# VH-VL binders against o27280: the designs that were tried, part 113

Target 1, 266 residues: o27280
Amino acid sequence: MDSMNVPEVLEIKRIVEESESVKTFIFSWDFRREVRPGQFVMVWDFRDEKPMSVSLIDPVRSEIGISIRRVGEFTDRVHGLSEGDLLGIRGPYGRGFELMGRDILLVGGGIGMAPLAALADEATARGMRVDALVAARTADELLFLDRLEAAGVNISTCTDDGSCGFKGFAHERLLTLEENHDMAAVCGPEPMMFQVMRILDERDVPAQLSLERYMKCAVGICGQCCLDDTGFRVCAEGPVFWSQELSRVREFGRYRRDPAGRRVPW

## First folded at step 3 (VH-VL)

Design v2 (framework fv_marstacimab)
Fold by ESMFold2-Fast, scan of step 3:
Structure v2 (fold): chain C 266 residues (1-266), chain A 120 residues (1-120), chain B 112 residues (1-112)
Amino acid sequence: as target 1 above (266 residues)
Amino acid sequence: EVQLLESGGGLVQPGGSLRLSCAASGFTFSDYAMSWVRQAPGKGLEWVSAISGSGYKTYYADSVKGRFTISRDNSKNTLYLQMNSLRAEDTAVYYCAKHEYSSSPLFDYWGQGTMVTVSS
Amino acid sequence: QSVLTQPPSVSGAPGQRVTISCTGSSSNIGAGYDVHWYQQLPGTAPKLLIYGNSNRPSGVPDRFSGSKSGTSASLAITGLQAEDEADYYCQSYDSSLSGSYVFGGGTKLTVL
């Protein structure tokens, strides 16, 4: 067995409070295990193991960051931890984003900005021009704005309630942005990603989309990581897919799956 | 065990260029980030530039940004620093330093240094 | 010049205890970045002395110790010996917009 399938017990070096519901947990990382933006790790609290996207990748500082939104028992327990406490980390897993061209667009919703923040760091380090559309329900749920600004990213915001930036949804804001891009990367709620993908396709902008929701299937739940029309396994072939691949998937943007694997409308 | 050997230093006039090299041995070079750290005569240590193990990410001190380029050739276990538009204040001993990946950012091994003198 | 502040010099007699301070700010030590210490003997390259605030590399005597509190760190040397005469540098990372590795100005230790 290779070293990425064995959990390593790591000390929480720093905790950054990104919002009332989101924290980034920072660990020293041995970059002999390479990690790319868009990949995820399994986080083990010595009781349960859950997949989490990597939101900070800094091989110069020897650090990774994992951003966790508080949504249930596992994440409640992890949010209760302090600097110096221990977590098990295994991975990385999945296919990351690929960077192409000179000018890229990032479109993120809520916690979906986590893997895109790591991608922004990589893209700006390569000398690419990065525009980010950061979307959330409210201003307090907009994530990583300071970090994106520090990286030299051109930021646009939108909130459903109008508390910051454009009042409306990500796809509505995107329609008001006129600049061309060589590629886009998108991560957030599937209905948002579907609408964004459609606009980018009409503009002939190739897009990569992260199916964040399906990463939870990496814990071995049968049927949840399989896309209906393609037979893709998100944990093996994703979580990042090109828009042309997703345009053939009937489920994308229309249905989600319950714990029993049954389709339920968004 | 670990050895770092710098070369390429010398005397150069203001506005000139130099390329420094650091030959690494005793560890898997591509697994570790590397830095250049300089020290002007009689002065303290100043970090100059860093590069990730893969060469993917590079960082520069504001004083050298746009003039210096850090790079590496992992097939040759060699780190480079291309120094352009040199100024008198760039005069220093330049050290090659290895990062330690199992801890926060630190320099666990240093080379002997190579002297760069920028004067007319 | 230096974003981490050290006293320029300290002195002590053989067998005594000396401490060297390293004062940072909220963008470096106060942001949770670890402090590392390097010893530079005259005419030589720096050598790692303390890492991760308080850990010793193999071969470093236990009379060297490190600590960190808030925005500051300290290096303590007990049982001072003549061979400890050197320059000592603290180092951390600064998370400002142009993020960089930062060194203290250095402290010259004289053994009287």
Scores: ipSAE 0.006, ipTM 0.470, lowest interface PAE 11.8, mean pLDDT 84

Design v20 (framework fv_marstacimab)
Fold by ESMFold2-Fast, scan of step 3:
Structure v20 (fold): chain C 266 residues (1-266), chain A 120 residues (1-120), chain B 112 residues (1-112)
Amino acid sequence: as target 1 above (266 residues)
Amino acid sequence: EVQLLESGGGLVQPGGSLRLSCAASGFTFSDYAMSWVRQAPGKGLEWVSAISGSGYSTYYADSVKGRFTISRDNSKNTLYLQMNSLRAEDTAVYYCAKHGYSSSPLFDYWGQGTMVTVSS
Amino acid sequence: QSVLTQPPSVSGAPGQRVTISCTGSSSNIGAGYDVHWYQQLPGTAPKLLIYGNSNRPSGVPDRFSGSKSGTSASLAITGLQAEDEADYYCQSYDSSLSGSYVFGGGTKLTVL
């Protein structure tokens, strides 16, 4: 509606430094406006707006959190803000994660752990058994380990350089985890998600994957967000999709799009 | 099992137009991107154009952009190439090629080709 | 103009080993894009011979092998046979050409 199209100007209540390059910005939130893990908001710094996943949903404190990695001019400006400063927040938007069964596996790479951290909180509150595989390039880039541990999550880690946990990629680590789950949720670099999806499909574990590029489509902004092979419409069903919906998409995990919309291999 | 059959080639004068067709069978046509690749007499292979499985996205080599249009009809399992403003340099055998995927796009099946000659 | 460079010809006797090089740049092979190889017998359409740098499709003999190092790739043919006489093309992807599929100029293999 109208309330979803007009940003609310909110005060930054608290900032948590998750790593050298990632901060979580926490705001008071009126939970009469429903927020689900896997949904995103548009963050407006009074110059530009960008979609950001909700990483904390705390109805007891009446707070939401948005985790932002420093990757360009917009995020550099937002990282320069302090507690007490103002940001515009619009939303929430998009299709959130669906929970089923009693056991869930979370597989997150880098900043992809942000929406999965919110999901871990909800799954734990529902009494589910939660296992998380947290992947990053280096130990310093592993996110939310303390928060996941505090929530009672069973944590496995891997780093590309071997600085923490298993040395290697998320899908290589997953192959050594002989564990059954009723469902999985996956978020991270698309090549990682593709490899993880294949393994989960072989194990008959239904998985939901969060595709960052579909956030713009979910708010009606068309660009490089539509997948070629599935016939998904603009203002799509994302950002969260079931693995069976992605199994026929040859682009997923194999190609990305350049600024001109041309397909390039990962 | 996979079969690709091109048609529509022929002789045309410079500045003229031709429409090529490729009839596909033996696979789920709408699941795969398709390309046109050409080969001038005695010369090498040159990629011309590609279209996504749904038909939503199209791609062109700079040498044909603005003159050629790739399209497909998934209900008829047919790929098309509309060629306008033809030049002598467009003289070539035109192959219909099916995309396959490992970690990079490749052409796993090719048709027999159809000859396009641009000459007076 | 060929973005990937191949020798125009190579020759060998039956039973010998030949190699065909494919030299690219930092915008294609050097950027990490895979190399695929096609065989074109006289008067026929190309057929896929090697994909993903070193993999053989079903039905391709193990006499054919591929490798990749840095900005270059190589196709090796061992136990050369008369029916191997053909044109061979490497293919990759080039990010500097607004995302274009690129072929080498082709190498004519003559079996002596």
Scores: ipSAE 0.000, ipTM 0.385, lowest interface PAE 19.5, mean pLDDT 82

Design v3 (framework fv_marstacimab)
Fold by ESMFold2-Fast, scan of step 3:
Structure v3 (fold): chain C 266 residues (1-266), chain A 120 residues (1-120), chain B 112 residues (1-112)
Amino acid sequence: as target 1 above (266 residues)
Amino acid sequence: EVQLLESGGGLVQPGGSLRLSCAASGFTFSDYAMSWVRQAPGKGLEWVSAISGSGWSTYYADSVKGRFTISRDNSKNTLYLQMNSLRAEDTAVYYCAKHEYSSSPLFDYWGQGTMVTVSS
Amino acid sequence: QSVLTQPPSVSGAPGQRVTISCTGSSSNIGAGYDVHWYQQLPGTAPKLLIYGNSNRPSGVPDRFSGSKSGTSASLAITGLQAEDEADYYCQSYDSSLSGSYVFGGGTKLTVL
């Protein structure tokens, strides 16, 4: 087996257009090097390298999928690729989600549904009951609904503009859902995750939250990956954290860092 | 030479339990996913359960979810199937099967099978 | 009830060609999942015969071939021999069942 720190040049086997701005790139993968939901890989286009969460883990087809939103020069180049083209993949990296109990809740916002879709597949395969709250600005930006439905997941949706499901934010929708869960997993914009975490804490539901904004560091060498009050490095100790760990971090849900490393309110 | 040898089958009453074992040799056991596949007398093949090489991921057919538990001990090169709340419909030869990966998993090697009979 | 449909039996004379079909749906073969074939001689464990739609393991004669199109797959046996009497099973994966390996019901081949 090869080291996970050595990039493999892999052929794009299949591309799935998830939305106007999101594509899933599917690669053959040797599952002797296991990948877990919540982990990320470094995607290399032979010019630049960016961290991407794994959104499909399919040992049956021997495939992994990486869902990429078009937001800048690197992702624009990758979106221009075709089946048969090559990308470098390095990893996996980071702490994945842990599964606990019988009934779980997933709360995802936008592209944050990507690692949660992989987790949903794992949880349903284990016989767990999975409820998913899928949030986006508009109906067109809701991701993975067909895949979640096919897996047997109980789906609730909300959009900021009311174009699909509940009109409002994820935490507002969550307040209208009555069921308790043994655990939750949350991924999306930090302000959303912070509000969701508060509700889950009040319900005594332990939650795991994925801090994707700091996944730009492939190894735990970059100071920008630190959470200031705890000293945790997202790429070494995350990106997945339990809610109890994040409740002590002043920066979480309140401040982000600009390119110069300055604290800026959300 | 890849070899898979099942054991632990036998006669059990409905509601009883059995634990099957599969001893593997001839390959790096921890590198491969493993499955249990069963065949009722005179009937076809039915996949029951699978486990990843590390043991982290487990998968079950709907017919056995909540009743059967697949596990492995990589230090002993052994695969297990714990069968609880057995029903007459679980009567079958149980095969241990090794996964191989190319474009999708296939069962490249099978054991000889062990017979489980659920009857009063 | 099998998720993949095979004819329960097929027969041919020595030297003839027989074809065994395996019919699936959009959630399995139609979703692009590969089809594998297994041969089970009477009283024995299944043995891999064809993998990845059309590939042969070492030791399998080239008179056995596989193909896949749309939601279906086929196993072809040319130059039929008495030793080919066996049960044949197709196998794929079905995503609609929260991830399940699925087998066809099996086809008994009789060499007349």
Scores: ipSAE 0.006, ipTM 0.558, lowest interface PAE 9.0, mean pLDDT 85

Design v4 (framework fv_marstacimab)
Fold by ESMFold2-Fast, scan of step 3:
Structure v4 (fold): chain C 266 residues (1-266), chain A 120 residues (1-120), chain B 112 residues (1-112)
Amino acid sequence: as target 1 above (266 residues)
Amino acid sequence: EVQLLESGGGLVQPGGSLRLSCAASGFTFSDYAMSWVRQAPGKGLEWVSAISGSGFSTYYADSVKGRFTISRDNSKNTLYLQMNSLRAEDTAVYYCAKHEYSSSPLFDYWGQGTMVTVSS
Amino acid sequence: QSVLTQPPSVSGAPGQRVTISCTGSSSNIGAGYDVHWYQQLPGTAPKLLIYGNSNRPSGVPDRFSGSKSGTSASLAITGLQAEDEADYYCQSYDSSLSGSYVFGGGTKLTVL
């Protein structure tokens, strides 16, 4: 039996309330099964199954964490659970982030900081210098600031409404930050990621971007995971892509797909 | 080896109550969800109720919701089913079953069952 | 009425092959949920026979095999023996039902 495709029923050890709409669910994990930042797991509440990014990877405590934003019926049900309750977990799946160089930039929007928080932990443990740009609509939606600060990350914030840090969007804030990084990792709303990618490309900074809409494609369930302009035939290449791969994708930042597979503007 | 031993079945009048027990051994009881599955005489299998390993979450088939209560005592490695307001259609052999997982829960070990007869 | 449909009975002679179907819908097997199979010998509790569509537990002979396609699954038994005479049940998960766990109605296998 392939261990990756066999769900385990795991007990929720701890729940951390990150914001009014985001919780991190923490489980014991046997690290003989490797987990990398940027990978996801399938979370099953015994009614429905959804992909969720891994936000905490702690081999010392033998724990993983999964951060979930309340956006619909499945996530609302999961948010109603308590410590001691069970969830089905299988994985990990997908292509994780690659760390290169010595100085890295993380750019996260909203819940997109979740996989980047796990990456920050690994990078700092390797002795890398980490700068993080944490973006959200309001101050209350900025995530993982205390965790990043404790790890020694140099943090910049921005909010659309100006309630914390720079008033404006992530790409506007990025223009005011120094340009010297060996790589960047970006996760958040697709329009934000597109604008950030454009700036990083002008600076010749190689960037990795996490496209959450491709998480199902990494497990072979979704027929809509191919990139239209490039003809990618291997769905397991997601959810993390290099910026040079995405530069050839007409859909990136402009279109999404509905349940019937039709292109719909953002 | 895994063993599951049911008890508490018997004859009961409509509207009456019974409590079933299942004694478990051979595995770490608190790590696994447990279910009750029933089978009416000459009929097929029907899932009744499930409980999480910690005991914090419970699940019920619509046909028994509000009448049956599943519980467990992890210090005694014992699963329970409290059955109230019993009806003739509740007449069945009740099996204790241990969960294991693929993409959906499977029942990897079953007890011998205990008969519940509700007089009509 | 069962959410998963099986034929009520199937028969074969010793040494023959029989196939037992399990037909679901888009809310269960068609939604990608695995199918598991149980064997129930007369007067005994069910025993796990096949899990995860096609996997055999230790001790189950390779004469038993499972497959899944679209909204349906099948259990195949080759080289029939008298001891295979039993009831066979498929089981999956249904995302549209509050109960979630669903069994087929069962198939009685008679070895002629």
Scores: ipSAE 0.000, ipTM 0.397, lowest interface PAE 17.2, mean pLDDT 83

Design v5 (framework fv_marstacimab)
Fold by ESMFold2-Fast, scan of step 3:
Structure v5 (fold): chain C 266 residues (1-266), chain A 120 residues (1-120), chain B 112 residues (1-112)
Amino acid sequence: as target 1 above (266 residues)
Amino acid sequence: EVQLLESGGGLVQPGGSLRLSCAASGFTFSDYAMSWVRQAPGKGLEWVSAISGSDYSTYYADSVKGRFTISRDNSKNTLYLQMNSLRAEDTAVYYCAKHEYSSSPLFDYWGQGTMVTVSS
Amino acid sequence: QSVLTQPPSVSGAPGQRVTISCTGSSSNIGAGYDVHWYQQLPGTAPKLLIYGNSNRPSGVPDRFSGSKSGTSASLAITGLQAEDEADYYCQSYDSSLSGSYVFGGGTKLTVL
């Protein structure tokens, strides 16, 4: 609604190397265009366009940041850019996270910490208590720890190999964290999010989950998106969904649909 | 660094059984589906079986249905293939492979393979 | 026979271009399923080379590119080097085979 549909060509003001595979690209932003954590923009490299979550919202510097993991041709080209180079940006799009209550738990896996880092900034600015569980395969893949610490976030980490924090998976670490929270926000690999959601549901903690694969549905590119196994079109504006909406979808975290609509394993 | 290491291969007679293992490290094992892919000596790749990461749903090539059983132990980061009623045509190097998914499934990491020889 | 058809061999001189075809049918590539490519160097396990028809993983040089049209896909290798001698496999998904992952028969590349 509030978004510009025409790409604005913006200069890359600063690049932050978050890890070997992740960079944050920072642009000047006119904050008369509202941006909320959990929203995404369409990034255009003048050949192809991809949705990317907003990872930094900084009204003081008049900047936004977009964190991009190198996974293919588009992201390889973007990673090859330097400060001063140009990218097209459209947006923001999609439904962002909603903040409620006094206490929030963030659970992020890998690049899923990107939208949660922006959320952490807003939650702390509102005076909420923020606990973050940051999960990755190895210590080198844990993202935004310094930024979360600077924001006053209470951080727990876990890595599959035990190279930092708890040795194990996000949901296993979560079982050792028994503090009550008024809400949670979760972003990461879909199977991880499913396991985390089940624990939070059992604890009666309402959770919002960000599903990156549904970002294009929010801009109308995929008019036939369905999360309902009955074949009814249940296409809510993504990418952020409440756990109550996702807990009724059996395929979430277990299966995906191929182009023919058939259930296949992850 | 993602690492997959197969073991359990060897020589077995037709009609015999063998159990393969694949030790995985460097990624959240329970988040990913895993497959076994085989390659007969001097021949091409053939997908054998897959298992999902979270609900343990299993899938099999028609050539092995009813004879092979794929399983996993997420607490040990280990994938298994129980092979029963082995035939000469099951002779192959068996690779453990990690799935990655966007719009279509692919195998982003492979182990070194373990040789299974079915011979009388 | 393989469900996806590749030429058994291709050859080229250093610095030249070769293309490797992967021909499917309406139940796989023609149904819209993506094509992925794997490189198998002599005595080693396969390694992901191209995914999602045309994307390169980190570390794969620009000399390798993929394309897809209709029921077929192609892998193009430019600026051939001796180190490119390997077997190349395409892979897709086939809905008619009870939902199976399918590989091409493989193509042996010889750099003359």
Scores: ipSAE 0.000, ipTM 0.371, lowest interface PAE 19.3, mean pLDDT 82

Design v6 (framework fv_marstacimab)
Fold by ESMFold2-Fast, scan of step 3:
Structure v6 (fold): chain C 266 residues (1-266), chain A 120 residues (1-120), chain B 112 residues (1-112)
Amino acid sequence: as target 1 above (266 residues)
Amino acid sequence: EVQLLESGGGLVQPGGSLRLSCAASGFTFSEYAMSWVRQAPGKGLEWVSAISGSGYSTYYADSVKGRFTISRDNSKNTLYLQMNSLRAEDTAVYYCAKHEYSSSPLFDYWGQGTMVTVSS
Amino acid sequence: QSVLTQPPSVSGAPGQRVTISCTGSSSNIGAGYDVHWYQQLPGTAPKLLIYGNSNRPSGVPDRFSGSKSGTSASLAITGLQAEDEADYYCQSYDSSLSGSYVFGGGTKLTVL
């Protein structure tokens, strides 16, 4: 089982174009190695390795999907690949989402819908009622709407520019939605997640939030999984954290760090 | 001085239930994750379950997932392990352990352990 | 069956040096997670012996030292004494497993 931690070279079986900037790469997967929504894999193009969330988990077809947004050199190279080309996949890693209750809310922004799409599939398969708030800057950046609708998810949308659904931000739209949820799962830009968390805390809805920056901590790249400089103790599997843990983190939703380790606003 | 005092162990029949408690003192309980670690007679240490300082994140070993539930009451400085559907293989000394942070979690203090025997 | 591999036993005479190895993989020690060591005297609870690869808690004599290289770690005991006879466990964190906190199988140290 130590072979689990060496990249397995897999053939790209299918590529789905989700938007102008996002593609889902689909691979055959041996489900003797369990994969859960919210977990990630390391994707290796034989030059560089990057963490990517698993967006499709299909044990019936024996397939997983990995959705990748085009943001830099590595992702540009991967987007240039075709069906039949090879990538190294290592994992899965990190803590996945935990489902609880009967009625759940998913709030996703941009590529943050990727891990939530996998979660929606599992929740609906378990007979849960799923409401999804899908947010993006423009209509063309809304992801997985057809897949969510096919799964029986109740979808609400919002765009910053008003090109689809509610005109405004996710947290503004959330204020107009029903409050009857047993839990929420949230993934997207940290400023969005912070505002959404604040509303869910006021409604007494426990929320799980997925933090992309802590995927590197989970595989040891950063060496530490401290949430900020306040000495707050979080000795847990990332990237998914409960909202109560994040309420004490000064940097969550306010600041990030540049390559020199300096605080910069979002 | 940090102290961890376990209680609730005993003899139970297969399929039975048992709840373990751990009373903590000497540190700010709500700021630290806590774990249960077990040791079968003559065998090694096996991590069972962990809970975050706030109590909202819980983690389980595959061998106990779905049968055991970890919880805590920060107002009482007490950690719990609810054990259901017990099997002979669950027979072990169960230790309460306090986490401390380094680049990975460590167990800086351990309780004395409480013996759980699953037998008819 | 252990994720971290230790020899089941080691032995030495008083005054000698013994070394206990702990072999991991790329998802734990090789990923940069620290290795911690626990000493368990017969009939007692485990006690933290080394943390963060090489640091000693208050009260642990400097005869005990730890090191880490690549996917492996080692515990060294110099000036071996009769009271060092115990079981020793390494522990790390594994991001790829549901059992995130992983222990080695343990090494029984016998003082001859």
Scores: ipSAE 0.000, ipTM 0.380, lowest interface PAE 20.2, mean pLDDT 82

Design v7 (framework fv_marstacimab)
Fold by ESMFold2-Fast, scan of step 3:
Structure v7 (fold): chain C 266 residues (1-266), chain A 120 residues (1-120), chain B 112 residues (1-112)
Amino acid sequence: as target 1 above (266 residues)
Amino acid sequence: EVQLLESGGGLVQPGGSLRLSCAASGFTFSDYYMSWVRQAPGKGLEWVSAISGSGYSTYYADSVKGRFTISRDNSKNTLYLQMNSLRAEDTAVYYCAKHEYSSSPLFDYWGQGTMVTVSS
Amino acid sequence: QSVLTQPPSVSGAPGQRVTISCTGSSSNIGAGYDVHWYQQLPGTAPKLLIYGNSNRPSGVPDRFSGSKSGTSASLAITGLQAEDEADYYCQSYDSSLSGSYVFGGGTKLTVL
C-alpha cells in the first residue's frame, strides 16, 4: 500500500553534464507508476532528502531524468556521484502541467527549464507548436537548448548580461515577441514569473506556473506553506498553479516567508 | 487471459470520419500504455498512435497528426481512435496493442484487428 | 517508406538455419533502442516473438534467437519447420521528432 511514499533505491544509469552547475541523473523507471511533466520526486542520498523536478520522461527507454543544480551541501554530494552509484527515489508527487490547444509558449529561467524540457517533449510528441523563451543570468547558464532544438522547438534566448541573445530579463524579451499562443507554461525565479504572468494576462493567454518553493509542502515536510492572503492548501495544490489563481495571491512575486513565518522581500 | 477486442471498422468515403473501439480485459487497463497499429492490405505494420495509462500523454505518427485522436475510458476498460478527414491511404486493418516494458516499450498482446476501408 | 530495412523474403529447407536482418540508423537502433520481433502467421494478428533484442516470451521455442550490433539487428531461426512460414517484423523506436515506434517492412519466410 502507498508504495510511492517509500523510497526505491535506484542505480544511476547515466549522468549528463548540462552545464558547469547542472547535471541530469538518469534512472530506469517502471512506467506503471506514471510520471507527468511538472511533477517532482524526492531524492534521497541516505542522509538528506530533497525535492527535484523530473526533466526527462522517456517511456521508450523506460527512463526518467532528474536535473540538479549545485547550490548547497546536499546537491554538492549528489554531484560527486558516478554512474553505478545508488540514490533513493520517492514519488512522483505534485500536480503536473496540463496541455491544451495547438500552440504553447514555454518561459523558463535557469533550472526552471528542467520541468519545461520534459513538457516540451510531450507537447511536440502531441503535435503542438512549441515556442520557448529561455532566460538565464549568463550564456553558460542557458539550459537544454540543444535538446529543445532537436525536438523542433522555436527558441528565443535572453541573458541578464547580454552574453547570448537579448540583453535583459525574460519579461523584457517577451514584450518584443508578438506571437499568439493557446497557453503558456512558466518556471523560474518567482519575480520573473510574476512579470511574465502579468504580460500573459494582458494578452489573455492562460498560463501555468511552477513554484519551486512549494514542492516540499506537497509531500507534507513543511509547516509554513500557507500563502499570506489566501489560506489555501499550497502543500496539497502545488507546485503548478494557473495564472488566474496566482493573480489573487498578494505575496506572489512581492515577498516570501522565512522559516519563522515572517515576510521577507524578494 | 489478456484479451483485446476491436470494433467500429467499416467502409467510409474520403473526408469522412470513423471511431474505433478496443475492449480490454485480463489486466489492469489503467496501468498500461496502449497503441493503435495498422496494416494496409498486403503491406507492413505501421504504428499510428499511443496513449499513457492515465490518458494524459498522447503520441501520433506524422501521417495522422491533426486528423486522428486517441483516447481511453478507464472506467470501461476501453481504448478509442477517432479518425477524421480520412484518406484512401488510411485503408488498413487497425490493431489494438498493449504496451509492456522490460528495458524499452514492446507490444506484448494484440487484438484480432478491425478493417477500415476508405473508398469512394 | 520503412525506417527499418528488412529483406522482403528469405527461404530455407526444413532443418536449415535462416537469418532475417533489420537495418536501422543512428536515430533508432544506433541510438541504443531495443529491437523486438513479431511473427505474423497468414490471416492472423502479429504475435510477440522476441523482445529486448534477445529475450523469448514463454512458449517461444529456443530455435528463435535475436541479436543486435551497431545500427542493425538479426533474427535467427534454426531447425527450420514448415510451421515457421510467416511474415516477420522488427520493431524499435526512432528518436527523431515525429517518429515514435517504427517497424521494418517485413520479411516473408518460405519453407521449401
Scores: ipSAE 0.000, ipTM 0.430, lowest interface PAE 15.9, mean pLDDT 83

